# VHH binders against Dopamine receptor-interacting protein 1 (Dorip1), part 15

Target 1, 310 residues: Dopamine receptor-interacting protein 1 (Dorip1), of Mus musculus (Mouse) (q4kl13)
Amino acid sequence: MKTLFEEIKASIKNNYNQDRSFWRPVLPWGGVFTIKAGRKAVSCTPLYVEIRLKNTCTIDGFLMLLYVILNENESFPRELSLHFGREFVDCFLYLMDTYSFTTVKLLWIWDKMEKQQYKSEVHKASLVIDLFGNEHDNFTKNLENLMSTIQGSYCSNWHCPTRVQEDQQRTISINPPQEIPHGNLIRLAVDELFCSKIELCEERGCGGLREFSQRVFCHGAPPFVVLNMQHWKPEDLAYVPYYLDLSDHKYLLEGATLFNKEEHHYSAAFQIDGHWMHYDGLRNVNLILLNKPPEFLLLSSLVYIRATEK

## First folded at step 3 (VHH)

Design b32 (framework vhh_8fcz_2)
Fold by ESMFold2-Fast, scan of step 3:
Structure b32 (fold): chain B 310 residues (1-310), chain A 122 residues (1-122)
Amino acid sequence: as target 1 above (310 residues)
Amino acid sequence: QVQLVESGGGLVQPGGSLRLSCAASGFTFSYYGMNWVRQPPGKGLEWVSGISYSGGSTTYADSVEGRFTIIRDNDKKMVYLQMTSLKTEDTAVYYCATGDYYDWSSYSFDYEGQGTQVTVSS
């Protein structure tokens, strides 16, 4: 464990001469947790003596990113405690700091996931928990109240059946633009979602002009945002913005999660001094510089952290 | 107003040196990586060099590695390209552009400037 920490720090320092703020924990895929017998006799024989986790790649990258975010600024643990609960944040930080990786995954599964989101069965005296699925159901769904946004609109035609309406989104989902413009497609797509605009009202038979206000966060600007990247191709990863303006708040790129469609496997990438460092819990326990286009890695999500002051 | 203004180009002999400058304004310069790209006569854009937002990391195209050096000064909102051992094939219009570059096979950059002409000939 101690060796793992020193190995990660040495790797980061040697390649990028970075401070502790750029240290990234490396969670192995899966995990095993051994259950200790109680001091009291059980009323029946135990159904299982250990818990085995598999297909945890849907949460591993996000748990690493959450740990980095919580250590970025003194105000962030306080702000995130309002959403996750103080006990959760305190326990999460303790478990990550002590390299209790299987236990931190169990904390997430039991405290933050719904039973229907994962498979569990007893097999040969082991409780097997399988997180096969997607990142939204297993992780980002839990961020809905933190990242919810609302956009108002008003139609100039007073006979419009939906003259005044609000569009509340629980997640920030980014789709490629309808037209293929030149330049940064991700920045353009984000701006299309958040910026104010006036366009022809799409209500059948209306013919009025609809004015959309700027999209704003329902609960104030969160300490971080996760952009759920939908229908992006490997080619669309040509350029990822280092900086985004979201509703008059500045956010800096922290990382990304990546999806290998052939292997149905998630990995992550960390933005360290302008370079992408790749994490993969199955094979690559060390962070590896991405120095070529990803052939099989689709952009699954982007993680941005709120910039401190202007 | 967002603006990038390149300067420092000119006529230089093979083997010579030249320093290009890019003055940035209208955005938070220290938040963005910066790049130099060039367009040779009759050819498409090619990426030359990149520097991270802090200046701690630099990357170069194989064709210029060891000959060019990219530097930035965040206080002055400037990025520079120091070119040495210039070759005739370095003749191009040079542009500076903002952004962090993930896929080096693509040259999609924000805020491409007006450009500065570099001509390497006798």
Scores: ipSAE 0.000, ipTM 0.121, lowest interface PAE 19.4, mean pLDDT 75

Design b33 (framework vhh_7qbe_3)
Fold by ESMFold2-Fast, scan of step 3:
Structure b33 (fold): chain B 310 residues (1-310), chain A 120 residues (1-120)
Amino acid sequence: as target 1 above (310 residues)
Amino acid sequence: QLQLVESGGGLVQAGGSLRLSCTASGFTYGMGWFRQGPGKEREFVASISYSGGSTYYADSVKGRFTISRDNAKNTLYLQMNSLKSEDTAVYYCATGDYYDWGSPSYFDYWGKGTRVTVSS
């Protein structure tokens, strides 16, 4: 898979003005895992002989993004091992490198998801696991400890009923703009959330000035962040900043997840050396170079990785 | 505010070599070199991705010029070998913040340039 990205980069070098499709396996939608019969299987009949995965688009884009992130810099597997565990990261990379895609999804489901987050039932000798739902419940909820932030504030009015307060967020959510789209909208929205500021205290009957501290990460600057974009329009993909300054750390654009509302289907786009590559496990068997904003797709999330100064 | 400063230009004999440098006052993502010769429009020379994994060259310089970067120093380089009189130009360093569809990184920050003169 690392060689896949090297091949993609080489192909783009002389063909960046043309649409390109790369015929290499990528994580497909769904999956089937066949349970191998052991020497003792004959004496104990199992209730099912295979596991079938359905509606995995809620995790597929993020699993591909995680794999890309882990291969961008040698330090990232080490850093992410501090959050996910070394055994998880090592196993994940091995399974992705060996094209064991159904098994890597089962690793995520069983190691990182709670059983109540998905439906499972036995049907015609198959255990069917259905991940229908949303990216938050199935993937980004597991990143709360990685991405949680806190912002303090205090009011200048000594009689303010909430003189000193703090706002802790477990996800980073960016509201869609009401203004005409332009290159600064995403950066301005992120800065509004993270930067220190002074404004009128909105507490009932107060009338003082409230000073907000810079928003900071509760557990240190993570190796990557996920910005929940709350379904911004696809045209905004053209105006996504290559880097953001978050809590005194520089973060580089890695990719995005995209949502087709009509089909209730998620896909992703990867930022590879200045180009957007589209991934859709249901439609595309390879990555497709994007020459224009994708039609009918909304920005679900943006993924940034922390810049390394070495 | 981001500032780019080019250096390393000068007078060189045909067939010779020069190395240009461009130092940024802060973080840069995609970077490239452009040049403008006497009586000509500004033209693309070479570009490089943040990781250094992707490089692009104009056909006129392929095999002679090498673009590289040192992110720890916030510095971009252009190694120019086998120089020709046609390479005489002011060389500009550029970087971009935003993606431009179907092309390398959009270049929206520019240096003031460094002059290269190739004599025969």
Scores: ipSAE 0.005, ipTM 0.344, lowest interface PAE 10.3, mean pLDDT 77

Design b34 (framework vhh_surovatamig_d1)
Fold by ESMFold2-Fast, scan of step 3:
Structure b34 (fold): chain B 310 residues (1-310), chain A 122 residues (1-122)
Amino acid sequence: as target 1 above (310 residues)
Amino acid sequence: EVQLVESGGGLVQPGGSLRLSCAASGFTFSYYGMSWVRQAPGKGLEWVATIKYSGSEKDYVDSVKGRFTISRDNAKKSLYLQMNSLRAEDTAVYYCATGDYYDWSSYSFDYRGQGTLVTVSS
């Protein structure tokens, strides 16, 4: 079994290093875009002759995941075009299909990011764009309207000052439980957020029971969801469910993003045949099998794709 | 043959104002986004402001928001930067530059002129 898996791993690595083919492209960290000298400028000098990207780890894993998502079902490019714009989706797919990875990152930076989220400076005839920061500001903030949810609640106490309440969330944030429950930790944490429940009203002096309805998507079930995993331990990768039922829709596990606290660096992991394959743009090796939980990598997010089977 | 010629720089007291101008020729000015960039003595180039080809959208670096205003006149092929409430840290050589913020194209549009010096001192 191990021998077979090592052969599969080597094949994936070789394909990504040689042909950059098939549905799972591998983006290198950063990038360089050379500006071709075209026009003869008599009284003008170019400000820079190339663009250099740094610290793109905050977007690299998500760009790879977005490409996979767009290729999972014919309806997904149409649905995501309503959110991102058709021109963005068409250009993104074209650039990924032609291995134009630095250009696809520039498409994201210029079309989807706000200028205050990154730094730019000309250094030695290169425009250096530095994406140092976090995944939310640089990528997942753009998904807020797609992934917004709302949950209603009603307190049994007639005199409760907040008897009827709505909780609208723009992101899906999954916190670890305060006590470690036995078994499927992530599913239980997701169910705590999404499922209907009854619990003691937290209003000061109320003492009533608050009934929460099922949390639902404000704009319909999205083609994919990103679960923001706050402070989850590396070993929790072993307990990630292969599927989730969210608002009566089935979602299948595609991958995760991981955070190295010491290096302030993001990487990703992909589920391939029940095994976690690690992607790190800073490594010379494109994918590595995770044989054990990564000691220094925190689970940053989980990505699930909506099942398209009827 | 692209030409960009800046003017309007000079010595000004803190809190003063200056208007920079850039005269463009050798390309279809109205089709290109335009920017102002600056270089303080001994430092790298810093982007200051951008204006869309149509003039409809403008963006600024945080340190100049509310103090500087970028504008353009496509008929005159001219770009302007109105600088108010000037500070010592605004001292730099200012360049006008070409650039399209959505597509750098297969050819470089990133040209700058010779610059105009702005000195803010007492």
Scores: ipSAE 0.000, ipTM 0.214, lowest interface PAE 18.6, mean pLDDT 75

Design b35 (framework vhh_8fcz_2)
Fold by ESMFold2-Fast, scan of step 3:
Structure b35 (fold): chain B 310 residues (1-310), chain A 120 residues (1-120)
Amino acid sequence: as target 1 above (310 residues)
Amino acid sequence: QVQLVESGGGLVQPGGSLRLSCAASGFTFSTYSMNWVRQPPGKGLEWVSGIRSSGGYTTYADSVEGRFTIIRDNDKKMVYLQMTSLKTEDTAVYYCARVKYTYGTSFDYEGQGTQVTVSS
């Protein structure tokens, strides 16, 4: 049986058209869940008969990426169960494998999001859930304990008020460069964040040298990492490295999330056999090959998967 | 007792080449990232190059990129810095430095380093 990932690959190979499929191989924007009569209390009519989801683009790309990650290595479901919970991981995989897309989004919303992170209201016998916002609040905030890092530093000046210091970061954020894009930009930016270094101490009047250790993961190397790219320019997508070494662990490029500022809409791109394939759940279009960086889409996040030696 | 011993420095003409060596002892060499740092006359310490514990990733300061190559041999417990196309601005005392992946570690220098002088 084909997994969703294999069906995504097959859509590229077979020039797949949405009109040809009873099952769409990609997660659609939004969703509708109909409440069955058998779920009602004996003498009570519920206030709504269906649940309608809107503005789910803040989670859709990451749900697709999470499904692919969980299928890349037999150890990943076990490792991610330590973070997300075994019941969540098992249910998530079952729902994705059965194309129960609205239900998988409801699983994420109810199990992983706080009520204050989204809006809900009853309108015309429907419970409307609105996920308008950003990817961090709605998805990647849940990854902070998985991806947190720490870097120690030590100043040579005995009188430095911050002589021995640590810098703990909950997210991996990569600032866009001012330079013309080239093949080493992202690699160099990641290395600057993670590498050991010696710099002039920034404390006012100190004049000492501060020695920084290599940045390391607080809870061990995660099975995947999300780099927050802070909306790098579209042309920068052409220069994304296929692998990164993070704290002496090799990570392989899986995909990216993209942001359309004018539409306030998120989409994603998957690295499949050396090609960027664009996913947009809002469009009535299957995956499309990106021959050039998209003109209006900013690079929002890069997703890398930890490599496993055979 | 942790010890790092640098060697291979000397006088060289502009455009010349030198190879610096660092012999490590007293710790599990293969678990530490290693770096080269230098101190030009009358200036502070300047980071030059780094190599991760496996040797799988190397990085360089902009001023030396394309001219210098850092290499390690975990079996011999050695770090090397191959320097080509040397400039007068490369004149400095060169130190190899150890960094561990644990908070609270700093660079360990052997007191003398190795002097590189680039002049005609």
Scores: ipSAE 0.000, ipTM 0.092, lowest interface PAE 22.3, mean pLDDT 75

Design b36 (framework vhh_8fcz_2)
Fold by ESMFold2-Fast, scan of step 3:
Structure b36 (fold): chain B 310 residues (1-310), chain A 120 residues (1-120)
Amino acid sequence: as target 1 above (310 residues)
Amino acid sequence: QVQLVESGGGLVQPGGSLRLSCAASGFTFSTYRMNWVRQPPGKGLEWVSGISSSGGYTTYADSVEGRFTIIRDNDKKMVYLQMTSLKTEDTAVYYCARVTYTWGRTFDYEGQGTQVTVSS
């Protein structure tokens, strides 16, 4: 696939991408990549003259967020290149800077996704790539090593069968509590995962007190985190904390991704100057101010960026 | 207050060279990506070149690649555009622009501009 990565990087010199727009601030849904030079016939597939992308909403919001994050702090490209690879980060920035949106999606698909995560089929002279699915499989799974956490706990009862435990998690998942939504609900749910605490040991008949250490990042505090917010309601956007303290590191709210169950479609919302701006690559060419909670959209994830000032 | 001041424009024959300068003030210059954009007579704005906050990464529009070079000096809070092999099509008002953190392709501040005219 590195050969294809090299082809993708080279394509910018030949202007194969047709979706370039200087003033458009959002990635369009899908994409078409036209091959002018004609590809070598592949023994297992017919010759194709274009690549068509569909259902890219599972990655579009995150690609926009990644670009913003990489430009937030000069240390972030360095830190993220340790995870994604320097060549990937360099090429990603180059493609985004030149508004080569279809090509940047192809870079993600072939460099970062596994074949079984997407469908590809040749129809007439077109290779059709379908990213229908979910955000985790198509994007955030690649972040597991970046945001892995571990929490230790110790029970005061020497006879406790689980006296010393470690809980390592590859994702940060926040389940909705059975409480009425309010301004502290998300913060309390996050604190339940991350903060040190002492509570009654849940082992049957133990009667001891279990002390939980603060949950810490396995590989250091990442430049950004993605909180999985499955099953949260869209009105909860009004109650999202602007700041979170995760493992003694301050994180600032950047955005959210949203899911429409009826259409099986992902969109995103970006926090700009205290306002939620909606992005939907299928419908809008610009960001739209959310002055009311969005209808039929579930809060899928929250994205926070590590603060650069302490 | 954010301020960007361009200079160095002028009249040049085709094939000539010019060096544009942009002096920045009112913000932490070393943390922002900087760009040059231009507006030809009767046309919209066209992005020309960009440079990362550290200066280690540069990008160019296809029309100017190989002819223009963008550089910056963070100590002096300056960004420059070295223009060579100038063509009539390069005639435009050139603006220095700061990129918004939130949307890296949206320019939130532009200077007053400097006129470049390429004619025989």
Scores: ipSAE 0.000, ipTM 0.197, lowest interface PAE 13.8, mean pLDDT 75

Design b37 (framework vhh_3k1k_2)
Fold by ESMFold2-Fast, scan of step 3:
Structure b37 (fold): chain B 310 residues (1-310), chain A 120 residues (1-120)
Amino acid sequence: as target 1 above (310 residues)
Amino acid sequence: QVQLVESGGALVQPGGSLRLSCAASGFTFSTYSMRWYRQAPGKEREWVAGISSSGGYTSYEDSVKGRFTISRDDARNTVYLQMNSLKPEDTAVYYCARVKYSYGRSFDYWGQGTQVTVSS
């Protein structure tokens, strides 16, 4: 009996030198769940007999990435159970491994999303759930307590009205540097966010220098991080770092989510043992083995996984 | 519609230098990253160098790092490859390409190429 992850690894092993290989459809866009009622004493007619999911691309890429991450290291299911709950993690892995893809999406919607985050209506005996929107509201918002960071700062001017400050961020958002130096732009943007620095104090009339401490994780280094890519143009994404040093912890590039603006559609890419896959729930062949790393030209998010300690 | 015209290829001696040019038309040049590829006789085309559309980022194949420099002039719709310390193994037809991402695969629009020969 092979799990979904074992079948993916077998496909990789058998297809190294091909730009594309077919594997079983995984997390196809949308979904239909048929409600089966047992024999009951009551004679009521249900308002709906099926659930139809639409525009699930806002969660599909991250569900695929979460499944891969949970299988990369034996400690990750235990660590992520502290955040998501043990029952969620156990059920999620079971549903993915049994190819119960519509049910795994319903697990996410009902267990992790708020009712106000999606639209639902009954139409012709079907409950239609529409996840149109963005990845943050529908998925990565749930990661805020896992990935929150804090940075302290103090001003050299003893009379500064905000002499000692703390900046807590619930998400990791990376913007292009204003000046484009030589080097890796993504690494430089990450370093600008996380590294200690000294800048002119922005308090009106202060005139002091403000020293910023290194940014640290509020709840320890998470098993993975999501870097939200904001205001990047395709031409500025020529280099995606294989690894990042975040708060003195080494993280390795696991994957990315990609956004097609014209179609308002998300897809994903990820690696297993250095072999890259592209996932797109709208394709008939929706999981494709690549013979080289993808061009990350339409980045929505980068996903890094914590490296095994020495 | 997309047209790329390479020029500057010549016969040079080992240790020599050469500058290749690629004139682009039929698209908004400043919004695209550009690449140089090469193809030696009997071999597949291989990537040589790349430049982001902003010009702020460049990348190189390991065998040419430190010897080749890619640059661009958006006012002239032209990308350049400056080749220094040329070796016989650099002998190839050099192609300019426009990069486009499509569903897990990048693909390039190619020019006709310009021949570089490094021989004594």
Scores: ipSAE 0.000, ipTM 0.131, lowest interface PAE 17.1, mean pLDDT 80

Design b38 (framework vhh_surovatamig_d1)
Fold by ESMFold2-Fast, scan of step 3:
Structure b38 (fold): chain B 310 residues (1-310), chain A 120 residues (1-120)
Amino acid sequence: as target 1 above (310 residues)
Amino acid sequence: EVQLVESGGGLVQPGGSLRLSCAASGFTFSTYSMSWVRQAPGKGLEWVATISSSGGYTDYVDSVKGRFTISRDNAKKSLYLQMNSLRAEDTAVYYCARVKYSYGRSFDYRGQGTLVTVSS
């Protein structure tokens, strides 16, 4: 039995020298789940007979990326089971490998999302679940146990009212640096967030210096990280770093999610067997082989995978 | 008082090498990311390279990648730029710069600069 991932790799091998669309969809936009049991209600009348998903592009790219990551190394399913639960990881892989795409999205929605993050309503005989929104609320904020970080700070002024502080972040959000003439702005922004630093204490009337320790992962170095990009101009994204050092661990660029403002639509780009793929659930063909690394001018987030070279 | 003092510039032929040094004082050098920035005659400032506080994180402008290497010695409070395979277009005044955190996300201090002239 070939898995979906093995079939994708075979398709890439056969089309390596061509920029060509794959005919097989992988996580198409939306989904319909039909309630199979023709249940005769003995004491209850059912309100709906199917579940319809729409605007799932906020999770589709990340679900594809998660599937690719889980197939990159034999240790990753075990490591990610510590964060997601073994039952989730096992079920996720099974559903992807059996082409049960609507069910894998429902697994994410019901197991990992909070009800207030999406709209659900009965329309005619269908329960409609609408994931319109953003990737952070629908996907990345649920990665707290994987990528949460903590940074301590200490003011030199003994009389500072906030002398000792801790900043715990559940997800990693990167803001653009100001007034840098040229160069890799993403690397500088990541460095600003993670590296130790000293700056003037901002408490009113303090006048002390605040020392920030290096930001560290609360639960060890995760197998992958997601950098949520905030307030970036396309011009500031001229270069995406192929590696980052995060909390003394080397991470390599695995992929990105991309946002089209005109369509209000998310897509993704990621590596499989060293080849770049563009994924878009809204296309008739969902997965396209790229001849070179994509240009990330529509960048929404960056995904890095922990280096395993020893 | 924050001080950054560059040295090591000079005249070199195309294809040659130079090593620039920057001596830092007046702050805890080991806690700051540092950069090299250059200004060619009649042009604006161009960022060249950055190194993180620990030295584990380096980045370069594309035109110098593979030719230049940024490094630091926190014990000696010194920043270095090893420049190989120099080209005429590398001719510039090179500045050592301290990366500013939280206050504007730009360089808050730079030295006086050291002139590098690449000419046959």
Scores: ipSAE 0.000, ipTM 0.121, lowest interface PAE 20.3, mean pLDDT 78

Design b39 (framework vhh_8fcz_2)
Fold by ESMFold2-Fast, scan of step 3:
Structure b39 (fold): chain B 310 residues (1-310), chain A 120 residues (1-120)
Amino acid sequence: as target 1 above (310 residues)
Amino acid sequence: QVQLVESGGGLVQPGGSLRLSCAASGFTFSTYKMNWVRQPPGKGLEWVSGISSSGGYTTYADSVEGRFTIIRDNDKKMVYLQMTSLKTEDTAVYYCAKIKVSYGYTFDYEGQGTQVTVSS
């Protein structure tokens, strides 16, 4: 009995299939996986002899971040195994550790993505898989149960038709500011989303006061969170806090994903020793130090890792 | 607990060769990927090369591809960097790095380093 994960491991170990992306220290854009046929397999010729991946930028930055997060704390592989599955986490770490980057993308595509979110076709003896789309459908949608939050509210008016309400959010979304950006803006927006408050009830004709409880994580504080920034400006990287309190838990800045609107291309930036390091699998083999916010790259998301006490 | 000790650096003429060695202790060497990083005078750390835990997969910075070779011996707990066709731009302190993360520029430990000077 072999699972998909066991078959992938066996394939690499036995050299029957080869991942040709393992030459790089960071995930390249796309990828090629070669299917190696034996000399005696004349009548068993497959419809394709390789798999080619295109437009993988929607997942590449997050796969890099996931690997870093899994290595950040000894408890994180266990905690994330409860969400992703133990076989997935084990196989993912094995593939990343062996620089099997095309295979790790295939693991994500086949195990975690919906078939409707990518196209696949056979073209000139290659199976072409195209991940053109957005980060949510291709990656962060799979984090909904991990990051989901709930906030209750209760109206003081006995006759309010919506007296008791719940607001469940599957994502943490921070809209672009209506004011000039400053160093506290993201922190204040996060605090407004999570803190308890009392406000005038917005139900038509109610006139009561609505008490909102503190917003809490539905399944406990996750090892990391992703804040959807909805394409803030590149200059906004200068205003990202290195520390956030979310539902009484401390989180430290790990990275960001960036969007080039003209090229319809995603890249990422990682927070390393107080500096932003740019990752772009389409352009660079290595991370590049950002001395200034990159021009025309919109802030797509921020990633924070749960802090651990010494 | 974790210890990495580099050796093999020195002064060499352009076009010459050197072999760097790194002796590891205090962790299960065979389960970690290892890297070489360098720091040129007056500059930050630059990733040079990486090798998987098994030694089956290697990666190199574009600037050294085809000139440098990384190898490891898990039984001896050693990682090596064979450098050929050395250029003046290769002058740097070279560090062996136990990499916890996949970035190539980040590591949870580095050794004391070994100086490589390439000059005419």
Scores: ipSAE 0.000, ipTM 0.262, lowest interface PAE 10.9, mean pLDDT 77

